# VHH binders against Uncharacterized protein C6orf62 (C6orf62), part 7

Target 1, 229 residues: Uncharacterized protein C6orf62 (C6orf62), of Homo sapiens (Human) (q9gzu0)
Amino acid sequence: MGDPNSRKKQALNRLRAQLRKKKESLADQFDFKMYIAFVFKEKKKKSALFEVSEVIPVMTNNYEENILKGVRDSSYSLESSLELLQKDVVQLHAPRYQSMRRDVIGCTQEMDFILWPRNDIEKIVCLLFSRWKESDEPFRPVQAKFEFHHGDYEKQFLHVLSRKDKTGIVVNNPNQSVFLFIDRQHLQTPKNKATIFKLCSICLYLPQEQLTHWAVGTIEDHLRPYMPE
Below, E stands for the ipSAE of ESMFold2; O stands for the ipSAE of OpenDDE; V2 stands for 0.75 times the mean of E and O plus 0.25 times the DockQ between their complexes.

## First folded at step 1 (VHH)

Design q10 (framework vhh_6qgx_2; at its last look DockQ between E and O 0.01; V2 from the best seeds 0.00; counts 0 for: pae E 16.8 > 2, placed apart)
Fold by ESMFold2, look of step 12:
Parts: structure tokens; C-alpha cells; sequence
Structure q10 (fold): chain B 229 residues (1-229), chain A 124 residues (1-124)
């Protein structure tokens, strides 16, 4: 049955899985705040800024399989996926967010979550902050950049539209740090049947070691470029 | 409100080339996907190629991949279809199409605006 070399490999694999679970659980020791900015192409127009109601860290024993599935489905870059497979990655889910605009009635309307068809958005920027759980210290900006440019997700949406019978989709930016969970809605308009792609939620992928690598400044300092008026 | 005018059709020998052009006028084309369809005698219009106006992302039906190239020119507000290595089965009236909303890029029902067509005839 088992030879000594095979038993050693099996024991090593079990140890690796246990160590990965322990490393992935490091995120449980942090509180998070996250903001989402939709940056418009028109420079005079202020970004649409949203605060995430709850940031949910998700740990998985098989994150490698999820990445490989994305490559198989042509949603991920192979090179970027291989880089992520070499690191312990935390998934930070943002399932619900609220507008921070105080001067516009109805700024929580679903239209602000529509990503396509439209061409007025330049990019989506996620701002992530953390602190040790139960500390009195202020939140600090995590030293990472989370951007998803319009051209990158439009390409993926148009490929969905080139095929029939696809349901909801997940798309990612080139460096696989931002994942968008997309609802494909069909509307009957006076002109035709229309498809819109609505953002349901966002997930950030980052190495666990980045959770303690903070940039300088406060939340306000980092939000200022995106704040309305 | 949007007008599309095709040009560049004609008669060409098999193996030859033609360049079709579609001039667009009217409202801003933000978010438009522009497409070429064709209708062979006795057949329905079929999808040939499409390009996103903003991002330049292109799509082709399998029978024309490698032979046809769709492109756009923002300054001239035009979309072009370079047709190389033409075959008799490419004989058709070619239509330029545009839309603001879509359900399926290859379906003609997704496109609201249509040109009147330009005839391409490829002789054996």
C-alpha cells in the first residue's frame, strides 16, 4: 500500500493545508473599513463614493481551485493567477454599500450600480483600511491599490454578450486584486430587449501579509480625492 | 436621429479585396457597438463583425475571421470593414448597424439604427 515516501508526501500536504488555514485566519484578527469610488471620465465630475456596510473576510482551503477555474473560463490572466497561487490570499467581500453623497436625493438608486451600457466611468477604486481587532487605534490605509478600469471590464461584458445563455458572471482586473460580481439583467425597452450589467458586490484579493502594511494618512486623507464637494 | 451611410461596395473577383465604410451622423455614439451585417439573396441578415466604439473591442463571425478587419475612426466618426481574400459566398448586401442597448451582439434585433446597405458582388 503506502510506501514511506508516499506517506511523507501525504503528511506534508496535510501540514501545508493546516498552515494555510492558520495563515488565512490572520484576517480574523483585524477590523476593516472599505470604500468604493466610481471615478468618472469627466474631470469636473466628482466621483460617486460609497461606504461598505460590512467587510467579510473569507477563508478557503482550496483557493487555488477557484483561481484555476477562472483561468479555464477565460476570466483570469494565467500569469496573474499563478502569482496569486504562490501566496496566502484573503478574500474581502463587500456585499452591500451605501452612498456617501449627502446633497443628492435618491443617490442610493440602483442606477449608480450599473456598469454597462455606459461610458462615463473611468475606473472603480476600492480603498481598504484595517486595524487590529479590539484596538483603540484608528483605521489605517492598507498599502495596496485596488483599481478596475472601464476598458478591462467592458471587454469581459461584451464577450458575455457574444454568447447566449450565460448567467451571472465574475470578472477581475488584470492583477486579480479586484473581483466584481455581476448580475445580468434583461429589460424590455421601447426599442428592444436590453441587457444591463449591474454590480452586485466586490471582493478584494490581497496577501495576508499586506494586512499590517499600512500607508501614511487617515481615512479622510485618502478619501479626499474622491469626496463630493 | 442617428443616420448611417455605407459606401465602398462593388464588383470584385474572387481573392480580391474591398473596403467598406460607414459614416455616422447625429447624436453622440457613446456606448455604441457598431456592427456589420450582410444579407445574401434569399437569406436573412447575418452578423459579420462588430466593434465597440469606446474601447475598440472587436468580434467576428467564424467564416470571416482572418479575412475581414473592422476598425473605427473617432475623428471621422466612421466604421470600416476591410474585406480581404473575398469568396463568392461573401456576395451580399452589407449593412452598417448601431445600437445603444443590446441583448445579443450577433442578433440583428439588438440594433436600432441601420444603413440602407451597400452591395458586394464577388465573381468566381
Amino acid sequence: as target 1 above (229 residues)
Amino acid sequence: QVQLVESGGGLVQAGGSLRLSCAASGRTFSSYVMAWFRRAPGKEREFVAAISWSGGITFYTDSVKGRFTISRDHAKNTVSLQMNSLRPEDTAVYYCAAGETYSYLFGSDSYEYWGQGTRVTVSA
Scores: ipSAE 0.246, ipTM 0.685, lowest interface PAE 3.9, mean pLDDT 76
Fold by ESMFold2-Fast, scan of step 1:
Structure q10 (fold): chain B 229 residues (1-229), chain A 124 residues (1-124)
Amino acid sequence: as target 1 above (229 residues)
Amino acid sequence: QVQLVESGGGLVQAGGSLRLSCAASGRTFSSYVMAWFRRAPGKEREFVAAISWSGGITFYTDSVKGRFTISRDHAKNTVSLQMNSLRPEDTAVYYCAAGETYSYLFGSDSYEYWGQGTRVTVSA
C-alpha cells in the first residue's frame, strides 16, 4: 500500500482548500458598511463626557457616492453613529485581536476617504459593520482589520512613526489594524484643501477555536481523522 | 437584560420529531442573530443552526441539513427548532443563543446571551 503520511498530507491539503472556499463564501453572504470618524480634542473642557466627532459613511460599493452623501443617508443618525463608534473603538483596541487567537476571512476592497483641513484632530478611526446580504436588517459592528494596499505601507508606517515631526500622523493600533494618515500641511491651511487617503483591504477576524468547530460541522466525516490536533 | 428560556426537550425514538422553543424576555429579538448549539455527553459545544435578524436567512450544520428547520416569531419574541428524522447521534443538551454580531456564526464566543439548555434523548 502507499505511504500513510502522503495520504494524510493530501487529505489535509484538500480540507484546507475546502475551508478557504467556504470561508470566502461565508464572507460573500454579508453586506459591509464602513464608517470613518474624526475624533477631535475638546477645545475648552477636557473630560470623558465630551468629545467632538464627525463620521463619514463608506460602503464597499459606490463608496465615493456615500462619502458625498454623508451620514444622513445611512440607517444610523450622527448621534447614534457617535455612540456606536465610541463603544466599538474600545472593542477594536482590545488585545483580543492577538494573532494566535484569530484567523482571517479575506475580503479585498479599495476605499477612499476625504479629509478636510482641521487643526484639532486627535485621531481617525475606521469601523466595520455588517448584515446579511440582501436583507433589510440594520448593520451591526464586526471585528475587523484594515490595511493599506501592498506597496510599501509597512516601511512608510515605520518611517512615519520614527519621525517626531510627523505629529499629524495618527495610528490607532499598528498590530490590530487601523491606520490613517493626516497630512499636516493640509491641516495648516483650512481654505480649499483636502487630503485623500486609501484603505485597500478589509479582513474579518475569528478565534481559532471557532474555525475548528466550523470545520467539524461542515466537513465530511471521512476527512475528520486527518485534521490537526 | 435579555433572558432566554428553552423548552420542548424530551425522550423520542429514532425517526421521531421534536420542536424546541426559545422564549426571550426583557426586550424584543428583532436586532439579534439567534442560534441553536448542542453539547453531547463528553463532547464540546457544537453549532446546529442560526437565523438572521429578519428571519429571511438561515444556516445549518451539514449533519442536520434537510432534517432541522430554524424559525422565529417576532410577535411572540420566540425562536424555534423543528427537528425531524431524529438519530441517536442527535442526543444532546440543546442551547439557545443570541448575539448582535455576524462576525462568526459557528463560534459560541459570537453570542452574548445563552439559555440554560433543554435535554434531547434519541433512543435506537
Scores: ipSAE 0.000, ipTM 0.204, lowest interface PAE 12.7, mean pLDDT 51
Fold by OpenDDE, look of step 5:
Structure q10 (fold): chain B 229 residues (1-229), chain A 124 residues (1-124)
Amino acid sequence: as target 1 above (229 residues)
Amino acid sequence: QVQLVESGGGLVQAGGSLRLSCAASGRTFSSYVMAWFRRAPGKEREFVAAISWSGGITFYTDSVKGRFTISRDHAKNTVSLQMNSLRPEDTAVYYCAAGETYSYLFGSDSYEYWGQGTRVTVSA
């Protein structure tokens, strides 16, 4: 049985390979930055904020197999998948993300975030920023909302728990703008079995027409609500 | 490469409490599941407790459930084991262990990094 880390690396390599089948799109004209905030139910607790190391734009048609797999795995409906396939939508993949530590400059660490079992998370928020390639302009916030509430992905996790030997779990928020790629791990004691769902990567779905729709403010302005004091 | 250093062991009477601490070196503390193992005299090393990457999930061997609490501090790169209601059968050398993403947390072979251990002696 290969080293878990080796397996992770292999999985990531496979993902990267799949994403290399990149077709030219409007998204190719932009540089992207993405942040992931895990917002906790406890308001006194600051969000866990992560920076995505690289955002990879992929057209929906390049990811058709994965979409169909999701349907097969009952992650989302066929109707929804067909709708996605018909839309001029770009997928923004976030295969890796690093924790942001404000207290020490440069202390970013890549993390896999456990999503289940736990009940302290309210929602996952993804913040997307972009700029034209070769531009000296600052990154601008993309005018789109990317949120995935705990109740929504937990429901899907519970459903997956009943299914044996499922690999490559993908769950999505109701509006199909945020897709979470999940690794299921089974922990066994002599007496008990436990299942853990760990976030491996995120993919945002955005209509290409929205790529030029920017909100006001800086990256810092938009991250401020999620940043530790 | 991660170095682990345990502290907090000692002699305690039955019913007493101890807090063990393990300091991890390196910048990748959050990438590891942290665990405590123990080895009693004449016995094999056994799993005691583990804590997930984020600290949101904890695991315990049955014999310590309700008495021991594992926690971790990401800011300090430390993992702790609060041991309450100690019993003579808890006497052992306690080892801190670190491993990456494991599907099986209860096996010593799953953990790559180990401390030197700290001795806990519980007298009757």
Scores: ipSAE 0.019, ipTM 0.311, lowest interface PAE 7.4, mean pLDDT 80
ESMFold2, look of step 2: ipSAE 0.166; ipTM 0.637
ESMFold2 (binder alone), look of step 2: mean pLDDT 81; pTM 0.840
OpenDDE, look of step 2: ipSAE 0.000; ipTM 0.238
ESMFold2, look of step 5: ipSAE 0.207; ipTM 0.664
ESMFold2 (binder alone), look of step 5: mean pLDDT 81; pTM 0.837
ESMFold2, look of step 6: ipSAE 0.172; ipTM 0.647
ESMFold2 (binder alone), look of step 6: mean pLDDT 80; pTM 0.835
OpenDDE, look of step 6: ipSAE 0.000; ipTM 0.238
ESMFold2 (binder alone), look of step 12: mean pLDDT 81; pTM 0.834
OpenDDE, look of step 12: ipSAE 0.014; ipTM 0.340
ESMFold2, look of step 17: ipSAE 0.000; ipTM 0.099
ESMFold2 (binder alone), look of step 17: mean pLDDT 81; pTM 0.838
OpenDDE, look of step 17: ipSAE 0.000; ipTM 0.236

Design q11 (framework vhh_6qgx_2)
Fold by ESMFold2-Fast, scan of step 1:
Structure q11 (fold): chain B 229 residues (1-229), chain A 126 residues (1-126)
Amino acid sequence: as target 1 above (229 residues)
Amino acid sequence: QVQLVESGGGLVQAGGSLRLSCAASGFTFSSYDMAWFRRAPGKEREFVAAISSSGSTIFYTDSVKGRFTISRDHAKNTVSLQMNSLRPEDTAVYYCARDEGSLYGVFPTSNAFDIWGQGTRVTVSA
């Protein structure tokens, strides 16, 4: 057998170089805020819903350190993180923006995304950049329909669904993907016993049972470094 | 055979009240989350209110908060919507819907509900 510690160190050094390069390329285009992104894998059972498989810190001033910390803590797969970054760096030369129209009950809001398409439908990844306006009513429930529009590109509809102990994202096109971002600073339990997820200016209003299921298992392990207590 | 049957709709003056009822049959009512939706003429269906299978979790659209109250009665297999302080913009056909799981508070849509009633018409005049 070779030297496994040396090989792991080489892989980490390669990851550091790619993270720095990716950060530099994107910093010229966008102001970053820290987000926690969920990587979804398609469920193999009869459901078209996705389950969270990994959490990746996304596009911040601490981008390199946060991802490396997750890899060191075994919260993320080194090989999958490296693979994702390699493909994203290559595709970044031609950025693609998506404008999302969200019909919040009583309000309409426009939001921007950048999506990196992939041919692998088993793992879906994209990056969300903040051009979001905070809602005056963060505890409002929202429609389960997002309409994506990118310049000359076709619209795409996205549905966010909850069922019993499952929450998932259904996409119209397997080559396009959306992350569910949770800002832990905005996780709250309101008086009606529901919990709020805040994704930039998107307010998701989840039953406490659904939040518990989302936090159990792999999500708890991957979010542990970012939990306040 | 699974069925939802709405009742209680009618014509009412602005500021008035109506109580809508939905009778469920053909399934174990206590195991399912229930919701009310409405559709104004020429518009898409809009979420109004939802209640979990246990009754512990309840959600309302902002335009009806403080005016409408959703409730359920497991003994009668019924979900109800008490509508107070009605406004002309509440004019719509109101639909009762069943969901296999909890979809409350994320994005309740017609695509998330598997069984729908035929609707009951509510007209609010000035």
Scores: ipSAE 0.000, ipTM 0.104, lowest interface PAE 18.5, mean pLDDT 49

Design q12 (framework vhh_6qgx_2)
Fold by ESMFold2-Fast, scan of step 1:
Structure q12 (fold): chain B 229 residues (1-229), chain A 126 residues (1-126)
Amino acid sequence: as target 1 above (229 residues)
Amino acid sequence: QVQLVESGGGLVQAGGSLRLSCAASGRTLSSYAMAWFRRAPGKEREFVAAISWSGGSTFYTDSVKGRFTISRDHAKNTVSLQMNSLRPEDTAVYYCAAAESWDYLIGDTPADYEYWGQGTRVTVSA
């Protein structure tokens, strides 16, 4: 039997392997990203994650345009974030784990998402940018330290994994792993707030002003060509 | 740029034990997920066990749960597979594999891994 969380991760590994074998189309990629946006329509309706039909009532033909519009409407500042992230320790709200069932023709997929407070995603992006610019070796792993506030004061370490085209963050905790990925190409020279959000390759922006959380999931290799930069 | 070398294979009687080791050179594996796969005669490679980059999670195929234990030593750049209560159906060439971990999900197919060793042969007689 084993630990429930370990068994759940094992099921997700099997789903991940299956997804890699499927042909990806723009329609499938669009439906996936927009479905996630739909299920997080209201931050307090977590149970909706298990019941939605993947139908979005109103949207444009361009899912990237919808994401960028939402980012452009935000008031968060890169400069303010960099000032906060120059500290040795960054305070983060505790991430919340959530699972979702998505019905796909011929099968049911179970997917796990980590819910990060919106401001914390921006802090993480800016911290990676600051640490990377400070580094003499742009491809080496970088460790950053975070503390959850309103939690039990347990300190978390984020390890940054650098690849030629991607940067990942791993929350190193004995009882959990959380991964966040950023497009390395744009991390070097972000131009504005919209660019910063496009660096979070697994951060799905929800185009709602009152929404305070990002849905952060795993990215499969076959989805990579369709991700916004 | 990562090179993996397996060792510890051999011939044993059913009910016996073997410990396989995988040594890495060229890179430190502290940021990599590590796995063991095996290939029985006439079959494709199948998943056996994996250990996470974060060090907190291990995964096993059902047929080896309770008999095999995967472990890693970050200081030595090694991953090991302790195989107990061996059965004739465990006869295979065993391969270690590594993938730079970019999520908390560990792959269970060969396509999920970038670096591979040459394999070490395990034969379990009846």
Scores: ipSAE 0.000, ipTM 0.122, lowest interface PAE 16.8, mean pLDDT 50

Design q13 (framework vhh_6qgx_2)
Fold by ESMFold2-Fast, scan of step 1:
Structure q13 (fold): chain B 229 residues (1-229), chain A 126 residues (1-126)
Amino acid sequence: as target 1 above (229 residues)
Amino acid sequence: QVQLVESGGGLVQAGGSLRLSCAASGFTFSNYAMAWFRRAPGKEREFVAAISGSGGYTFYTDSVKGRFTISRDHAKNTVSLQMNSLRPEDTAVYYCAAVPEYYDSSGFYLTDYDYWGQGTRVTVSA
């Protein structure tokens, strides 16, 4: 923005507020709470792939820059990281589904993305990188599980794939998996399933240089700069 | 009938700027992710930058971050690459490419995009 005209800034802020209100997370409306569980498992192989979630950058420069700086500067507490690593589940705030236009009016470019509070992204990043920094062994498998609980209903285990279908479901890479536990009743209709996947997707932000090698390397190669030697 | 046509290449001095454009026709532009790749003399093709079909997500190779900006104009069915602070090592033939939109970073970086332009040559003098 940086607009010195107060009227223009007010109009833009009103537009953004209206778009955010209309696209507020349906998880909040359904009184859902989302949890992510990290499973750290050693493979008895000389070479093993580290299974992580697909990375989808968020289109806000300050948000991206702050996350990258946190990763680069090792902004974590050892005590907190150890406590989180010992948990079967980590509670995160419900993600916000947001649709925005780049211009106030006349622009047909609509951006759909999922926003995470900065602290929740930092928890995820700290868990991944603190484990590697303190491990004497590289390339440990990690699976992220989203625990989604609604009342007395039993959770269902879901496998998330890397592609967005036409209904708007955001999924992970076909060679990697994120497991989502949700109540069975919310999976019975394609519409409900699509909405839950979209709202509960994790957007993990890694340095873009690591994504550059995604097509030709393994996940081990992409994360090598953050692996302990 | 699907066609990608690049333009804007040329000779420029180190530190200069160029803007490459790619005109797309024959498909629904917003349903496709678009990318720029380059092939330097004697080397294989490498990824430069990509933009999602919505325009909401952009991706860059490390060597061009902060210098190059990718954008798209849905009204004109064009994707553009603004290249600033050019270096001799940026000398290459630049290709525009398109692939059906996936929210998968590997889809943006894979060399098997469905559609490719013929390329536009960029030469950066020392």
Scores: ipSAE 0.000, ipTM 0.099, lowest interface PAE 18.7, mean pLDDT 50

Design x01 (framework vhh_7aqx_2)
Fold by ESMFold2-Fast, scan of step 1:
Structure x01 (fold): chain B 229 residues (1-229), chain A 125 residues (1-125)
Amino acid sequence: as target 1 above (229 residues)
Amino acid sequence: QVQLQESGGGLVQAGGSLRLSCTTSGRTFSSYAFSWFRQAPGEEREFVGAISWSGGSTDYADSVKGRFTISRDNAKNTFYLQMNSLKTEDTAVYYCAADYTLLFSGYPDAEYDYWGQGTQVTVSS
C-alpha cells in the first residue's frame, strides 16, 4: 500500500540503511579537527542575546585525549566570546558573502546565525538557528551547505537548505577535507519548565558511525552540569 | 554547483549491451555516492542502482540485478552503468544522481543533491 512517491522514498531509505550497515570509515579518508560551541538562553537573563558557555575541540587523532584536553582548556569569558562572535557575524554578512548576498539576506531575515571565530583564515564554522524568540523553546539549528574554491574565501558559496531538506550543516576545510555535520537532537531535553537554561538542540553527526556515538555521548556528559533534573 | 552529464545512450537491439557514463566537475568526486535512475514515458522515476562513496557498496533494483553493473573511476571523475542483456522494458530516459548526504544520515532520504539532464536509451525488438 501507498503512493508511488512513498514507495520511491521507502526504496531510497532501504538503500541508505543497507549502505550504512557496511563498515565504511571516513576517518581513514580524512584527518580533521572540529569545534563544538554551545549557546544558551537563560530565562533569568531576558535582555541577553546569547551566553557562550564552552567549546569542545575534537580531532580524528587521539580523540579521547583531545576531548579531555578541550574540556579542561576551554576557558572563554562570556563577554569576550560574544564580542568575537558578533564581529565575525557582521564580517560574514557584510563583506565576505556579498557575491552570495541573496542567500545571506534570506538567512538573516528568517534565521538567526552564529559564527564561531576561525582558528585560521581557511577554517570557518557557522551555526544557523531558527528565528530566535523569547519563549520556552530551545534554539534550533538551521541547516546550510558551504562550498569553497581553492582556499579563496571570496569564492565561498553558502547554500541554505529548504525547510523540507533538513540534511545538516556541512563545513568544508579545503586544506584538510573536513566535514562537520549537525543532525537530529540526541541530547536529553529538560522534562519540565522549571529549568533556568534552554539548551541548544544540536546533535553532532560525524561521518564515522563509532565516532558519532562516542562524540554524542561526550557532548551529553559535558552538558550534564547544565541539565538539572 | 556540481554538474552531472550523462553520455552513452542510444538505440540498441534486445539482448544487446550499452554502457552509460556520468561525468562530474570538481575535486570532490570521491566524496559522493552515485546512483542511476530511469523514467519511461508516463511513469515515475525508478531507482536502478547505486554505488557508495568508497566503491565498497553497490545496490540494484531487482529488475536489473545480474544484468546491470555500476562502477566508478575516481581518476576520471566518472561513474558508469554497464547494461547487458537489454530488454524492451529497459527503454527509458536514464538519469545520474549524486548524493552528498550519504556521508551521513541526511534527510530527506528520497532527495538527491544533484541530477543530470538524462540520456535516452531505446531497446528495439
Scores: ipSAE 0.000, ipTM 0.103, lowest interface PAE 17.8, mean pLDDT 46

Design x02 (framework vhh_7aqx_2)
Fold by ESMFold2-Fast, scan of step 1:
Structure x02 (fold): chain B 229 residues (1-229), chain A 125 residues (1-125)
Amino acid sequence: as target 1 above (229 residues)
Amino acid sequence: QVQLQESGGGLVQAGGSLRLSCTTSGFTFSSYAFSWFRQAPGEEREFVGAISGSGGSTDYADSVKGRFTISRDNAKNTFYLQMNSLKTEDTAVYYCARDRYYYDSSGYLGAFDIWGQGTQVTVSS
């Protein structure tokens, strides 16, 4: 047997070859879209509006380099890397949580903002779109917007699409269609004035060429600090 | 009390390098994003680069990508613009700005509430 340093280099070369094969196979399996979902929830709720319990095998930015970097700097063991490759899955990063408290119209509102790393948000949105492709009434979103569920028991231009584990909400206006994702367990309307501002919301992030229209049209000053980087 | 002050400008030959500094005072430096802008003679002020409050995100104008690097030092309440491979068209007055929010090259506008006085950069052929 040679130098341990030499064996580690051989192991890294084998990992690189396996990651390249995985990247190619994932590119063939999935149609990737650059949509990013934001999930907001009440601070005292135990469940998010949107929960992903499974790891999804999708191509992400820096997938190969992130795995190799982790092994190189020993923050991610070779054994852990091989185990993930054997499972044919990609590990999701833990979401970041931020919360705020504000008083609005005599009510105290607490909200958690669930910030996912961009790569993981793309994985979540891709999973949702793949599930929707299997519908007899396929929906193809042309735009996505941030929406606060406040003040309203219902929206006149709101359409609800249902699946076994998730509910998709379509918000329309005369010139636009938008698609929001919401977990069924959290799809509830406020029942009285005191709870109107405690409803959770989700939004989808638009591609960069539309970000100015998104930010100017729908995002308030207090939300920008909580946007994923 | 609340101030931004640029330094490090001057005359340099094309292909050379300069590092600009923006020293701040009167506020909690680590709580803000910062940007560099420049204004060439007879032109409007243009965005050059930005750095987020955490320092984890940076963004640059297409004209300077690969040549300029923005960085920050929270211990010194200072942020920097390292300018490499300078061209004559980089000649301008450079301004530093405090951003309450993070401005990025996707066209989202931040809230720039404090500006420096500017420092002249002149690139000769």
Scores: ipSAE 0.000, ipTM 0.094, lowest interface PAE 20.5, mean pLDDT 49

Design x03 (framework vhh_7aqx_2)
Fold by ESMFold2-Fast, scan of step 1:
Structure x03 (fold): chain B 229 residues (1-229), chain A 124 residues (1-124)
Amino acid sequence: as target 1 above (229 residues)
Amino acid sequence: QVQLQESGGGLVQAGGSLRLSCTTSGRTFSNYAFSWFRQAPGEEREFVGAISRSGGSTDYADSVKGRFTISRDNAKNTFYLQMNSLKTEDTAVYYCAAGYESFIYTSPDEYDYWGQGTQVTVSS
C-alpha cells in the first residue's frame, strides 16, 4: 500500500505534465487566453459569480496549478481521479484550415482539457479571450471547433458558429473577448464519467467589415462578471 | 486604459508591519483583478498575492500565507497589501499589477498593467 498523499501528488504531477504539453503546442499558434468555467446549480440571484463559481485560466504559465486547485476543491474522490488519469484519449485530427485569402488565417490545433465529474455542475463554459496586437494585419478570433471525448471514448463534435440560435460571439473592440458556450447537454456523459474537452481548431479572421456584436447564448448574464469591458 | 502607482514601501524591522497601496486610474478600477509581485536582487519576479475582480477570491504564495492580506476599495480606486510579521526574506521591490479577467493569475505574463515598483527593506 502507498501513501494516499504520495499517490495523489504523483497523479497531479502526471496531469500537470500533460497539460503543459498541450499549452505549449497551442501557445505557438495563438495569441489569446482560454478559460474553462463551471456553472453551478446554485440559484442566488444577486451574484452571477455563484452561477459561474470557477473560472480556470488554461493559457498561462500557472494553468496547471489553477486546474489542480479546481480538482482538489472538487467533491471527486482520489480513486476516481486516478482512474481518469489512467484512461487513454483517442486522438482526433481537427479539420484542416487553409489561408486562402489575405483576410483569413487558417490554423489547426489540438488541446485536451480534463474535467472531473461533479453533481453540482450544471453547465461547462469555454471562454476565449483575445488580445489585439498592433500590426499591419490585425486579427480577431471568429471560429472554433470543439471535439468532446467522454470517459468511455464517445465523441461529440461541435462547430460553435453553426449554432447561432444558441451560441454567438461578442466582440466590442480589438481587445475584447469571444465567448463560446458549451451546454452540458452537448457533452452527454454517462453519470460519474469524466469529460475531456478537445479544442481542435481556431481561426483568426480579418473580416472585410469589423465585427461589432453577435447574439450570445442563454447564459450571457451568468458570465457577465467574467467579461472584459 | 489603467495606470498603476505603488506607495507605502520603506524600511522596517523584522517582525514589523507595512501596508502597500496601489492607486489606479478612475472609473475602470472595478473592471480588473489585481495582484502583487515582488523581485529581490538577482532573483526572478515572483507572485505574492492576488484578488479577483469581485473581491470574493484571494490567493497567496505559500511563503506569505497567514502573514499578508490583499484587499481592494473600489470607492477609492485603490488596492492594498497588508504585510505583517515581516522577515528579512521579504526584502524586495514590490510591484502591483492589473488584469482584465475576473480570476486570479500567479504568472506575471498574464498581467497587462504594472506599476513602477516600491522598495521594501526588512532589517534584522
Scores: ipSAE 0.000, ipTM 0.118, lowest interface PAE 17.4, mean pLDDT 50

Design x04 (framework vhh_7aqx_2)
Fold by ESMFold2-Fast, scan of step 1:
Structure x04 (fold): chain B 229 residues (1-229), chain A 124 residues (1-124)
Amino acid sequence: as target 1 above (229 residues)
Amino acid sequence: QVQLQESGGGLVQAGGSLRLSCTTSGLTFSDYAFSWFRQAPGEEREFVGAITWSGGSTDYADSVKGRFTISRDNAKNTFYLQMNSLKTEDTAVYYCAAETGIYLPYSREDYHYWGQGTQVTVSS
């Protein structure tokens, strides 16, 4: 007969190993940098010209922990997603901009970072995935419009783009158009609402190598269909 | 009240060109994606082409690719369909449509706002 204290210690060690493996699995799926390409709108007498200007790293502001909690716990899950799916217009809090100094290839530069509100990222991503078709055909357009408050008199609208190869979130404001593309080529079409929630979270946490290639190596291809020409 | 009004239809000989216009009122033009649909006698209304709210992306039905071009003019609250190399099978009533969002709707049911239609007749 084995010692009860030794069996208890072995059970605890197995539990620790399982938790570590789960953490490593999540880290393997969720090590990411999200980039937003800015297309500055230049108007010349009744014409608008857009140029791909720059790719700005997104500050996550610990959104990772909340999204990972939702994935692990599933408690954000079905009712909130269903409520979101029934909306034609979804309310968001405005993203915030913060300038920070960064080292860029041997030079220190001032760069703007975009801070996305925690719940708003979840709302956007969940709505995008929830409206994807389960057929081989290109995705039906996402017609949902996001609305957020900016100052006392302005409404800003975030237009949602979803198609077979790419999902994009676009913000049009007086000074610029912001294009955010999420590569979904390696994600499966969700079978149910709980799966949709998990896929929403995972998409924001693609491996850095894939996101770097997607954002930096293919940024012109991602934006070409959305540039006015 | 949102209104869409087509113009520029008419009779044209095969191989010719026409430019359709859709003038909008009662909406914030820059917030809308716009589309053209057509309906031939005895057939269902079919998608022809669309342009996103930014003007940065366009899409077309395979039957018109390379011949038709959709464009928009935000200063005039108007969007256009330039039709080149017209064929007799392009004969139809052409409808303009508008919907919020940047991704291009393909189905009639995807659009909330519609024009009354303009006749295009292509003779042999």
Scores: ipSAE 0.000, ipTM 0.113, lowest interface PAE 16.3, mean pLDDT 52

